VH-VL binders against Uncharacterized protein ycf53 (ycf53). Designs and how they scored, part 11

Target 1, 237 residues: Uncharacterized protein ycf53 (ycf53), of Cyanidium caldarium (Red alga) (o19887)
Amino acid sequence: MNRIRFISLILNLDSCDSNIQEYSRLAYVHDLNKLMDENFVSLLLIILKLAKNSKRLQPTYHNVYLFNLLKSYALSEIDGYVLGHFSRGFVNTLMHYKNAQYETLESLLSANNFFEANKFTQQILLELAGEQSKQRNWMYFTDVHSINHQSVSDLNHLWELYSQGNFGFSIQKRIWISVNKNWKKFWKKIGWINSNSKWLKYPGEFMWAVNAPPGHLPLFNQLRGVYVLEFIFDYYL
Short names: E, the ipSAE of ESMFold2; O, the ipSAE of OpenDDE; V2, 0.75 times the mean of E and O plus 0.25 times the DockQ between their complexes.

## First folded at step 1 (VH-VL)

Design t7 (framework fv_tislelizumab)
Fold by ESMFold2-Fast, scan of step 1:
Structure t7 (fold): chain C 237 residues (1-237), chain A 120 residues (1-120), chain B 107 residues (1-107)
Amino acid sequence: as target 1 above (237 residues)
Amino acid sequence: QVQLQESGPGLVKPSETLSLTCTVSGGSFSGYYVHWIRQPPGKGLEWIGVIYHSGSTNYNPSLKSRVTISKDTSKNQVSLKLSSVTAADTAVYYCARLDYEDSGYYFDYWGQGTTVTVSS
Amino acid sequence: DIVMTQSPDSLAVSLGERATINCKSSQSVSNDVAWYQQKPGQPPKLLINWASTRESGVPDRFSGSGYGTDFTLTISSLQAEDVAVYYCQQYYSTPYTFGQGTKLEIK
């Protein structure tokens, strides 16, 4: 991959290119690090600033990953750019989200604080389900109808983008379909039950890191049956 | 090896009650949904009904007044009774097992089927 | 009740050629459709569930597609062992209903 192809991917211009769409996150990380030098970093910052103003830069896990790497380099020009243009969060800014809870969630996800991000996601879902769900601290199966589809989509998008495509309700749905909607096989594949079909002990046995099994996070309340997840998979995603 | 086996009379007289049993070997009906499906000679498949893991039932409306499905999990048996039979009830009868945690009601585990002929 | 209608009733296809079987529902069933293969003297065998998900162990020449009211089962390169009757089934609502069947034969 050359620099112009890489810039095209970052700007989300290659949506129909099957070769680029097959580009694994590990290959992306390797190629990105190989291309990073002082001049290329400066060029990328200029491109990100220009693309933001034209609405051509859409959030993808590729450009989210790049943005987080640029933030980590601790260069003064990068810090100034981040503070000035993406103070509400990279994805929140590009998607024009107007929700303070999403800004908090993105901050946790960008810091790789998946444990707190998971807790906060559960809190948001319970609040969206209604006052009764919030008071009893779990969602009754009929309460899922109170959650609007856009909120589920927005939360899913944040999880997917900050996990390099490894986490999110959409990832969980794809795995669920791949095991013929068999719940036990699904739970085993995403790492919620062990080889003896026993539930993992919360929180210590779960993996709070991006290299956990695909679909491992966010967690969902399975103790009250599968209807809520089934409804979200079938109607909100 | 988990297998489903239907059993019952091969011949039933008109107006009598047909009684069939489905038995699982190498496994259990506990925690499973069990369905009955039938196929008249040279025709397609017709769903008869289901018994859920809870013991509650749901029947095809066309057969509802005549059909009863029951389960004895201690014997690993599910029974189908169909009353007031006629020649139209002549068919191969299948039972099928589905894990209650499956969200779709497609049938991946079928018995071999048992032939029932209704004649005088 | 939801009525499932298959077309054609019978189909003759040469070995190695593509076979296509269609299934139409009287109302939207989302993607809650399964496909079965039945050979003489045997129970039906599940091939496809959720309209397009191939069952484990089923050859990759079998594929399903569709959503809503129109569904298709495709066999990309017909083999001799594929001679059978094929049925679609909806499980969107009870009573669960099957198509009338499509008999596939070698031409």
Scores: ipSAE 0.000, ipTM 0.378, lowest interface PAE 20.1, mean pLDDT 78

Design t8 (framework fv_tislelizumab)
Fold by ESMFold2-Fast, scan of step 1:
Structure t8 (fold): chain C 237 residues (1-237), chain A 124 residues (1-124), chain B 107 residues (1-107)
Amino acid sequence: as target 1 above (237 residues)
Amino acid sequence: QVQLQESGPGLVKPSETLSLTCTVSGGSISSYYVHWIRQPPGKGLEWIGVIYYSGSTNYNPSLKSRVTISKDTSKNQVSLKLSSVTAADTAVYYCARGPYDYIWGSYDEYFQHWGQGTTVTVSS
Amino acid sequence: DIVMTQSPDSLAVSLGERATINCKSSQSVSSDVAWYQQKPGQPPKLLINDASTRESGVPDRFSGSGYGTDFTLTISSLQAEDVAVYYCQQYYSTPLTFGQGTKLEIK
């Protein structure tokens, strides 16, 4: 991938030469890191300034990764204001209807603290399921009916955006459908069971990193049955 | 020993909806997944879709807009409806199933048991 | 969609000789391949599942092999009753797809 093609992707520009939608997560991260230098950072800041009011600059995992990477470069105070503007813009777009709990989850995910993000996601789900689920610290399979559709969608979006598209309930659903809703094949593909079909031991055998298998996170306890996750896949996504 | 038996009209007019029924004996559809597969004259096999024991479905994307699979567990029957039929829908229609392990929610989509097939001709 | 391509489209083999049918997938399907035999006026009959596991009651002259993208069905010594059309099928991902079929005839 070259810089012009990359700029086209950032600005969501139509391209007759390539299918940007087929650009893999790993290839994107690899190419971006390879292209990143002082000159490209300077060019990107100019482009971002020009595009700040444009609908072309979307809160995608590509752009979230880019902005987080740009923050890691030692920039002047003036350049910091530009990056701060676009970071707050994406946060505002993503967090338009979010409360303080979702801000905390975003903070954990942006820091790649997937272990704590997973724990916090489970706490949010229990709270959304209702007072009784929260007090007993687990969800009855009927409690999922109490969860607001938009809340599940928002939670899913946070995981997708901060995992380079690798994590989230929507990713898990796509894999589940791709194996014809076979739960055992699904669990094996997302890395919840080993090659002998035995559950991985929590927490040490799970991968708390973005390079884990697609759909590996967030975790969902299947020992109490598949109904809750099945309901989320069928009715909330 | 499980048996599957398809039934339906032999002739359907273009633009109408085709309705087929698969009756299962020797087992309950509450414990099995049932697939529909068709075969045009002199052609190969095409997977249409499946209904899971839970009642949820999955369809071949090429047919998804026209296909509905449903079940009646009290009659041990699975139904296939295909809307807006054309001459290209002329085929032998089969229902089929494979093994299932309900504890793990695990099955494989190869087919040990097939119905005898029912012939559908789309003609005016 | 995963495309399953069989070769040859038709095959003529003498009685008692070896028949080999090939099946290639457009992407890896692990070992999730089944083989079927279909005679005129009959539904398909399962011969092999998981690429190489023979279905109960199927004669031992039938064998399957392969992994990933290349699969083979072999009949070690052709008998008259083996004249049929043979289909491969992947069940790695949906939509489930079949090969176009190989017609086996006596030479």
Scores: ipSAE 0.000, ipTM 0.441, lowest interface PAE 13.2, mean pLDDT 79

Design t9 (framework fv_tislelizumab)
Fold by ESMFold2-Fast, scan of step 1:
Structure t9 (fold): chain C 237 residues (1-237), chain A 119 residues (1-119), chain B 107 residues (1-107)
Amino acid sequence: as target 1 above (237 residues)
Amino acid sequence: QVQLQESGPGLVKPSETLSLTCTVSGGSISDYYVHWIRQPPGKGLEWIGVIYYSGSTNYNPSLKSRVTISKDTSKNQVSLKLSSVTAADTAVYYCARDLTEYYYYMDVWGQGTTVTVSS
Amino acid sequence: DIVMTQSPDSLAVSLGERATINCKSSQSVSSYVAWYQQKPGQPPKLLINWASTRESGVPDRFSGSGYGTDFTLTISSLQAEDVAVYYCQQYYSYPLTFGQGTKLEIK
């Protein structure tokens, strides 16, 4: 990919270009990193600011990755000012989420701190499930009825965007369907059980990195999760 | 082979607190859930509550605040306390293992301990 | 609470004949139903889980079926050792609830 195509993606002008549409996430990441220098960083920050002000900026995988990369290249006082417009989090700001917990979750995800992001996601779900779930520090499968559809969708969106499409309940549901709802094949495919069909030991045997198997995160407590996860798949995603 | 064994006082006076112990051998109570179930003479089964490997509990709402389930992992024991007992609490009390947090059916049961509430 | 209702309360069947025990839930419990056998003076013994999955060591004559609100335990050819009280149990939601029991006797 070249510089003009990156600018087109930021401005959301690529919907009719089949070459850009076929560009893989991995190729995007590789090419973007290859093209990064001080001049391109400065240009991209200006373009992001203009796209936000014109309401053209969307929280796509591409733009989330780009924004996170640009934070590591903050080269001037002007860069700090532009990035300050997204102080609540890139996705939170663009989606107008009104939930401080989502800001904390996005901060953890943007830092690639998937271990703490996983723990915090489970805490949010417990709180959404109601006071009784929060008091006992885990969710029973009947408590999931208290969780609203939009909240699960919002949590999923954050996980999906910050993992380059590798993580999220939506990804887990897609894999579950692909193995004809066979739980053992599903757990093996997302890496929750090993080749001998034994559960991985939490936390050390799980992969807390974006290159883990698709659907590996977020975890649901692997000994409790199947009933709640099935409900989430069928009713909330 | 995992085995569960209940023990208790046999006879308890009305208004007192019933205390029962479930001792586990051949396995660790940290590896599974333990449920308490009771059966009044000539009647069916009533679920009392469960303690998870984490130590968290869940109780049958019909028993109100009278029930407490706890565990001592060093002794491999689960305890049930039922306060303010009446004649209606007369029953055989079972502890039972739930092998996995996914499945709330009980695959291994203790022999049961008979509790009579009488003056 | 989910109420589990068994029918009949008592059933007499001749040796070698089929015995059928029914269990109805007050709301859908999907396939989250287990069946237990209890002989006099003994604790309950798990026979069937997930409505139709037979426990290891349970004779092939025992089978379970059903989904949603209607469940059935079938003994295809009654043996003398099958005389017992049978209970269904839902594990779809707390509190866990059992049916009232069906007493199976030889006719």
Scores: ipSAE 0.000, ipTM 0.407, lowest interface PAE 15.7, mean pLDDT 80

## First folded at step 2 (VH-VL; framework fv_amivantamab_arm2)

Design a4b (from a4 with heavy chain S31D, light chain N92D; at its last look DockQ between E and O 0.10; V2 from the best seeds 0.00; counts 0 for: pae O 8.7 > 2, placed apart)
Fold by ESMFold2, look of step 2:
Structure a4b (fold): chain C 237 residues (1-237), chain A 121 residues (1-121), chain B 107 residues (1-107)
Amino acid sequence: as target 1 above (237 residues)
Amino acid sequence: QVQLVQSGAEVKKPGASVKVSCETSGYTFTDYGISWVRQAPGHGLEWMGWISAYNGDTNYAQKLQGRVTMTTDTSTSTAYMELRSLRSDDTAVYYCARDEWFGELSPFDYWGQGTLVTVSS
Amino acid sequence: DIQMTQSPSSVSASVGDRVTITCRASQGISSYLAWFQHKPGKAPKLLIYAASSLQSGVPSRFSGSGSGTDFTLTISSLQPEDFATYYCQQADSYPLTFGQGTRLEIK
């Protein structure tokens, strides 16, 4: 991998695989150590800031991953100043999400802290559903009507981007459709019930890593019914 | 407030069955699950299984699979646990406890008073 | 199955004493541990959940700590009503499992 190709990848100017396997990422990271030096990291960060200011940059699976990689190599004071322009988070900065809580969610997702990201997602949804849902600490099926469509879409976008396209309500919806909306087949496909069709115990029996089954996260409690999740799938995605 | 009231003590012979009831009040029954826990004399607490009051899904402890059935009646907000083919080592106090699947940092926030089941010939 | 091992099996103490009970899980359970108080003839009572969170209505003299595999319950100033058997319980995975219990007796 040469530096021109890396610039193309981070700016999304060149087609490449849409999915990065964990072992491929580790090998890719090893090779990238040889490409990164203080000047190249600084150059890439400056290019990203300029692309952001010109509105030419859209977040993708690849540039989200690569931005996090650049942060891990950023050492100089000028790198710090440039990174300050992304202080709200890479995706938040590019998309200008309205809900300030999405900055915290992005931080958790970018750190691969899927357990806390899942917990925080539940908190966000409850707050969006209204004061009564927040006070109860769970949502009646009618409370979902209070959630703004764009808020769900933005929430889902963060999950997709920081999971290599493996997580998010949209991925869950796709799988749900692929099994003809059969809930038991869906739960089994996304790994919420095991091979004996028994529900996994929260939190220890769930997988909190990007290599979990597609659609595994975010979790949504089905033991209070399927209506909220079905409504999200049908009307918000 | 939240209360779980269990049926009274029972004396059974080996091979019989027992059905313990757990009537709930003070909350919306279908929003939670019910776990059953027992304690044999001189022993600690043993989890037996769990039932969702919303849809009737169950998770039974492996050692009891095939001998236990948990059910609910939403019209009376009551959970039931039936243990069949009773043995002398099933002598225990049986408890029901309220349970939340995704909130199970501590699932057993409210308990019934306990039901003593004695199995003797 | 995750085995929960408590120590000591019993302890004798006087009113006003500080008492510590330990609990060890056979594998990591993060902070998903609860402590229960159980008196003969009564239902168990939840004291601590999530290793360190005090259940509503429980006196502040009770506290919990630990993560991973090693956990403690502490009673900072023992009261007459605290003489009971105490159980830890993991809430990480099925089957849910309890420790063997620690009996706290008056000296």
Scores: ipSAE 0.143, ipTM 0.635, lowest interface PAE 5.3, mean pLDDT 84
Fold by OpenDDE, look of step 2:
Structure a4b (fold): chain C 237 residues (1-237), chain A 121 residues (1-121), chain B 107 residues (1-107)
Amino acid sequence: as target 1 above (237 residues)
Amino acid sequence: QVQLVQSGAEVKKPGASVKVSCETSGYTFTDYGISWVRQAPGHGLEWMGWISAYNGDTNYAQKLQGRVTMTTDTSTSTAYMELRSLRSDDTAVYYCARDEWFGELSPFDYWGQGTLVTVSS
Amino acid sequence: DIQMTQSPSSVSASVGDRVTITCRASQGISSYLAWFQHKPGKAPKLLIYAASSLQSGVPSRFSGSGSGTDFTLTISSLQPEDFATYYCQQADSYPLTFGQGTRLEIK
């Protein structure tokens, strides 16, 4: 991939980017990193500003990654722009999320802190499920129906975007379906059980990085949370 | 009201088998699982295994693998625990407890009264 | 297997005392932790589930806290009927495992 191709993706001028993201995610990220220099960073910032102002900037895998990459350069101009226009988070701003919890989650995901993001996701789900779930500190699968549909969608979207399509409920569901909804096969495929069919030990044996198996995150209790996850799959995705 | 009623005390010889029953009432049997827990004299509680009354799935403690079998009868809402090749160290009070599979209910919220199984020559 | 270690193994206290029992898991179990009360000749009784949720019918003087590996059961003001053995149990993964128990005796 070259710089022109990358710019085209940022401006959503190429409809083929979805296939690239799905099949060559890590390679894509690697190629993007190779394209980055001081001049290109400046150009990308200009494009970002223009896209934002024209309301053409969309929360895509590419744009989320680009935004985080730009932030990593710690330039005063970038920092100032981010603080002024995306203080609530890139996706939160573009999607007009108003839930403060989603800002916190996005912050964690943006920092590649998937461990804390996972923990916080469980907390968010409890709260979304209702006061009883929150007080009980335990989500019942019947409580899943109490969660606002859009809330689950938004939560899933954040996970997908910040994992470049590697994590989230939708990814998990897709994998689940691909194994004919066989939970044991599903758990193996997403890496929750090892080759000897033993459960991974939390948290040390789980992978808290984007290079984890697809569908690896977010985590649910494999024994007592199966139907919670299934109900999420069936009703919200 | 929810009730779990276990079978009576048993006295067995080494090498024999024992089958303890746990009759449940007051709730939908297939909505839950059943866990079995035992306590040997002078020792703590030990989890033996679990069975789902919904689909019959089981999980046994490794130390009891091959010697224990848990079953359910949905028509009578009764759970059974069979322990084979009994040894003296199997002497204990055995409990059944209502448990869960789907993450819907409080685990171990109701217990049977216990069944004393004595293994002696 | 996940090992559950309780502390102390035994404690002597008086009516009205504040009593604290701790339980440590060998690995993270999130909040899948329960506390049981066990009296001689009786079946164990669930007190707390999900680390901090009070079972229906259990007096409010009982409370649970903790997450991850360290958990605590607290009796704010000990009553005569509270003298018993207490157990923690992890329900994170199979096999389910209990702590070794804490015997609460009259001082």
Scores: ipSAE 0.013, ipTM 0.516, lowest interface PAE 8.7, mean pLDDT 87
ESMFold2 (binder alone), look of step 2: mean pLDDT 91; pTM 0.923

Design a4c (from a4 with light chain Y32W; at its last look DockQ between E and O 0.80; V2 from the best seeds 0.00; counts 0 for: pae E 4.2 > 2)
Fold by OpenDDE, look of step 2:
Order: sequence, then C-alpha cells, then structure tokens
Structure a4c (fold): chain C 237 residues (1-237), chain A 121 residues (1-121), chain B 107 residues (1-107)
Amino acid sequence: as target 1 above (237 residues)
Amino acid sequence: QVQLVQSGAEVKKPGASVKVSCETSGYTFTSYGISWVRQAPGHGLEWMGWISAYNGDTNYAQKLQGRVTMTTDTSTSTAYMELRSLRSDDTAVYYCARDEWFGELSPFDYWGQGTLVTVSS
Amino acid sequence: DIQMTQSPSSVSASVGDRVTITCRASQGISSWLAWFQHKPGKAPKLLIYAASSLQSGVPSRFSGSGSGTDFTLTISSLQPEDFATYYCQQANSYPLTFGQGTRLEIK
C-alpha cells in the first residue's frame, strides 16, 4: 500500500475491507504505520478535518486506527482538535451514541485495554438486561430478551472497529457457524480451551491484546451455560 | 448465606481410597466450580485440582494425575474428591472451596471446614 | 509451574506494629495474586484478590500491592486476631500454586 491508497480509504473513495481476509487484516493495518512521518501526519490531520466537516468521515477499521495513531503522536494541534471535536470518542461522536457507558467502553478499547473493556462490556450488558440482572450480577439467558437490538449492535460495532475486525459478537458468530455451531470446536478455534480441550485459567491465560485469535473477545462465562451467547448470536446479529 | 460443609475425618491404610464430600448451599451450585486444597502436617497449602459444577470439566495437579477424581452431583449440590492408592504423605487436612474459572476475580471466597484424612499402617 | 516464594518464613511482631510480607513469583503473573489468612483448626480466609483488591468484610488495615513478579501484603496496625499464617497464591495459570507461607507470631 502507498500513501495515496491510504488517503483514498480515509475519504471512502475506495474500499479494501471486502478484499482483506480477516486473518490478515491486522497485519494490513499495521503496515500503514510504516507510511507515517511528520509531514504525512500533518496532511492526514488536514484530511481528517476536511472529512469531518464534510460529514464524509465514517467509522471504519482504517479510520479508527488512523485516529488512534494520530493521537499517539501527542501533538498539540492534534490534541486540541480531538478535545474539541471528539471528546466523547471517535466512534461515539460519529455514530451519535447517547449512552455515556459507550464512551467509557470506547476509551478502554482505544487504549487497548481489552481486559477492562471486557469487564465493562459485561457490566453494560447486565444493566441493559434489566435491574434484576444487575442486582444479581448475573445474566440469565431469559434476561437477554430485554436488551434492545441497537445496544447489542453498537457494542459489537465498537469491538469490531477497535480490533480491526478481530473481535466482537459478529466475528464470534461467524466462527461459530463455520464449525457447524459446535461449541467445543468453537471454543478451541477462538482459544478459550487448549488443544487438550481444557479450559484456560481466567484471566491470566487469556490474551488481552489485538493479536489474540479471532473471536477471542469479548468473553462470556460458558461455565454458566452457552445460551446467553447463543441467544445473542441468533437474535441480535 | 453461602456454606460449604465437608464430610467427617477419615482413617485409611496405605493403598486404600478415600472419598471426601463437600455439600454446598446458599448459591447456585452449577454456576461455580470447586477447587480442592490440602495441607499436610508441617507443610503449606497445596492445590489439588478444580472441577466445574456446570459441565464437569476438571483440571488436576499433575502430581495427583491418575490418583484423584473430582465429581459433582447437581441434584444435591455436592462435590466429591476421591484419592486412590493412598500413601502416608497423603495425610492432610483437605479443603473444598468455591472457585470460578471464568469471570470472577474473587476465587476461593468460601471454604469448607476441612476434612482430616490420616493414612497409617 | 509457577513457584511462589514468600518472605519472611516467620515474623514476630507486637500489637499495633506495621507488618509487611512479600511474595515473589518465578515468572510474571500480572496482578493475578491472592492473599489468604490461615489459623489453626480453621479454613483459610481470602483477604486480597487481584493483588490489591480487598475482599468484602476484611478490615481496611489489610492491603496488597504489586504487579508482575513482586507482591506485598501489609497490615498497617496489627491486631490480636491477626496472628496467623499467611499465604500468597497465583491465579495466573494452572496449576494454581501457593507460597510456602509466613507465620506471624506474637513477639
């Protein structure tokens, strides 16, 4: 990839997402970092501003990655712009999310704090499922019916975007289907059990980074049953 | 309130087997796991293994592989630990503890009272 | 397996004293460490989990710190009921392993 191609993606003039395999997507995004220098960063900031102003800026894998990359340069101009226009988070701002919890979740995901993001996701789901679930600190599969579709979609979207398509309910569902909805095969493929079909020790043996197997996150307590996740797969995605 | 109540003290001969029970109450049994820990006289705590009360999955200490079997009875909310081919160095107080493999960061928050198993000729 | 080493093996202290117990892991375990109190004839009691989180019902004079390989349990002001043996436990990976224990005795 060259810089022109990258700019084209940012402006949504071209799309590579459909042509990039899931397993190579992370490597593809990381290669974009090799194109970065001070001059190019300045140019990208200008393009970002223009795209934002023209309402053409979309929450894509590349744009989310670019935004985080720009923030990492810690330039005053970038910081000022972010504070002024994206204080609620890049995706939250563009998607007009109203739930303040999604801002917190995005902040965690943006910081690559997937462990806390996972915990917080469980908390959000409990709250969305209703007061009984929240008080019990346990979501029954029957409680999942109370969660609105958009909320689950938004959660999934945040996980996908900040993992460059590696994590999220939709990714998990796809993998689940690919193994004929066999839970044991699913758990192996996403890395929740080892090659000997033994459960990993939470949390230490799980991977809390973007290089984890596809579908590895978010986690669901499968010792309490598979029905919660199954319901999410079947009814919300 | 959460409670774990273990079976009484056992005296066994070398080569025999012992099965210790751990009856639980005050919580949803199948939503957690059970870990077993022992303490030999003059020694520290030793983790023996873990079992899921939901699906029966187990993870045993390698030292005890082949000699230990953990099981659960969901109808009575009871966990069992069987240790076979007993030796003198198996003499210890055995504890069950509530433990969750997935999602909980406060494992071993409730314990049984302990079961003394004495192995002697 | 991950080996846990506590220091000291025993400590004598008086009521009101500040007591510190350390635990070292043979490899990095992040913050997945728990502290237990064990009294003779009683079951062990969870004090701290996740290196620094105080278990519900445990007095605030107990605190835990550390990450990676080095961890510390602190009792800010020792009380008569605190005399016991303390154990650290790693919960990073199977098999779960305990330190050898620290016996806290009356001076």
Scores: ipSAE 0.182, ipTM 0.693, lowest interface PAE 2.5, mean pLDDT 88
Fold by ESMFold2, look of step 2:
Structure a4c (fold): chain C 237 residues (1-237), chain A 121 residues (1-121), chain B 107 residues (1-107)
Amino acid sequence: as target 1 above (237 residues)
Amino acid sequence: QVQLVQSGAEVKKPGASVKVSCETSGYTFTSYGISWVRQAPGHGLEWMGWISAYNGDTNYAQKLQGRVTMTTDTSTSTAYMELRSLRSDDTAVYYCARDEWFGELSPFDYWGQGTLVTVSS
Amino acid sequence: DIQMTQSPSSVSASVGDRVTITCRASQGISSWLAWFQHKPGKAPKLLIYAASSLQSGVPSRFSGSGSGTDFTLTISSLQPEDFATYYCQQANSYPLTFGQGTRLEIK
């Protein structure tokens, strides 16, 4: 029945299961090889192709995780399918994101390379803010008005999906609101300052893994002020 | 052209205080931090702490906590380091250096020329 | 605090020689290490960051390597302007700490 459950979860047919994250950590990671034989893989790939072509498949925290596990499985049939149908990445393909850089970002996130994903996110934001921000390698407070809402939403969606809902500007905004928009309390809660309210040293004192505090990633340099991040929270999320 | 220019040499007695200035030019002052580093005669380099030029946040080396105060004046693009209760082992050349937080792996890319502080009775 | 130990304390070499300087951290610092050059009467100069990345404007004869606790600065062919004291610095965690320095002297 684990196979039926896997199919229903990856197709997003059972999205009300409150224990899916627990299942992901305990059951699916340890039992993946026992679920995957040649016939089940072939059936799963046919079902995924049909669901993709019908445009009913939507990315969720759970099916992104399960598809990433499927990709990590060492079978040439899976690799061929991914190259044929999801070459832009699972989420990029299903959501039709327009910014080609999001393919690279998704690849980094799917590999749990949060350090490089964070660096690449900073590059994307600078480019979205315009040519002058890109050239000087930081964003002046008036540049934020050039950032497209959908581009920020898409970038945030990738972070949320590949972190099991733990990372992203939207998560940071929720935490920021929960502390009544108090920046010092916010930074402490997301783990950017330590218990003595001292800034962590980039990059070695930050956590580059999904088990970091909620909202820990992506980073945004607060030494240049909170104005840009505040606008992202208020206007784009 | 990025430049950091420090105040001149000082001679102090034990127990006094010294305040070294670091005037910056050629970049947006409030977009960076400033670190302070010193070198006693016959010794290596020692990091003292840093200050954000944007909001004045600081992080001091623990052994100097309570004796050091770092400040900025955004109207003159100048950083200051004050060291109190001077001792003879505080005799050193004091440097300011431009610094970063999240965005760079290459801190201390530009340095001031150094300020000799001599503490003698 | 992370202690940084350099070896050797001093080295005597001729123009054209290949020189290596080592730096050991008292605990793991991944690749978060920088190398500085310091000449008397001048400010220190950043050469290498992140263990192996060459700072802009630094000649390619300088290179860095290592990770974890053991790091090396290499000068492939010494030039007259390279005679100076060299410092490593861990940039992994506060407080930032430097090695004791290695004096590179002309033979």
Scores: ipSAE 0.330, ipTM 0.704, lowest interface PAE 4.2, mean pLDDT 84
ESMFold2 (binder alone), look of step 2: mean pLDDT 91; pTM 0.922

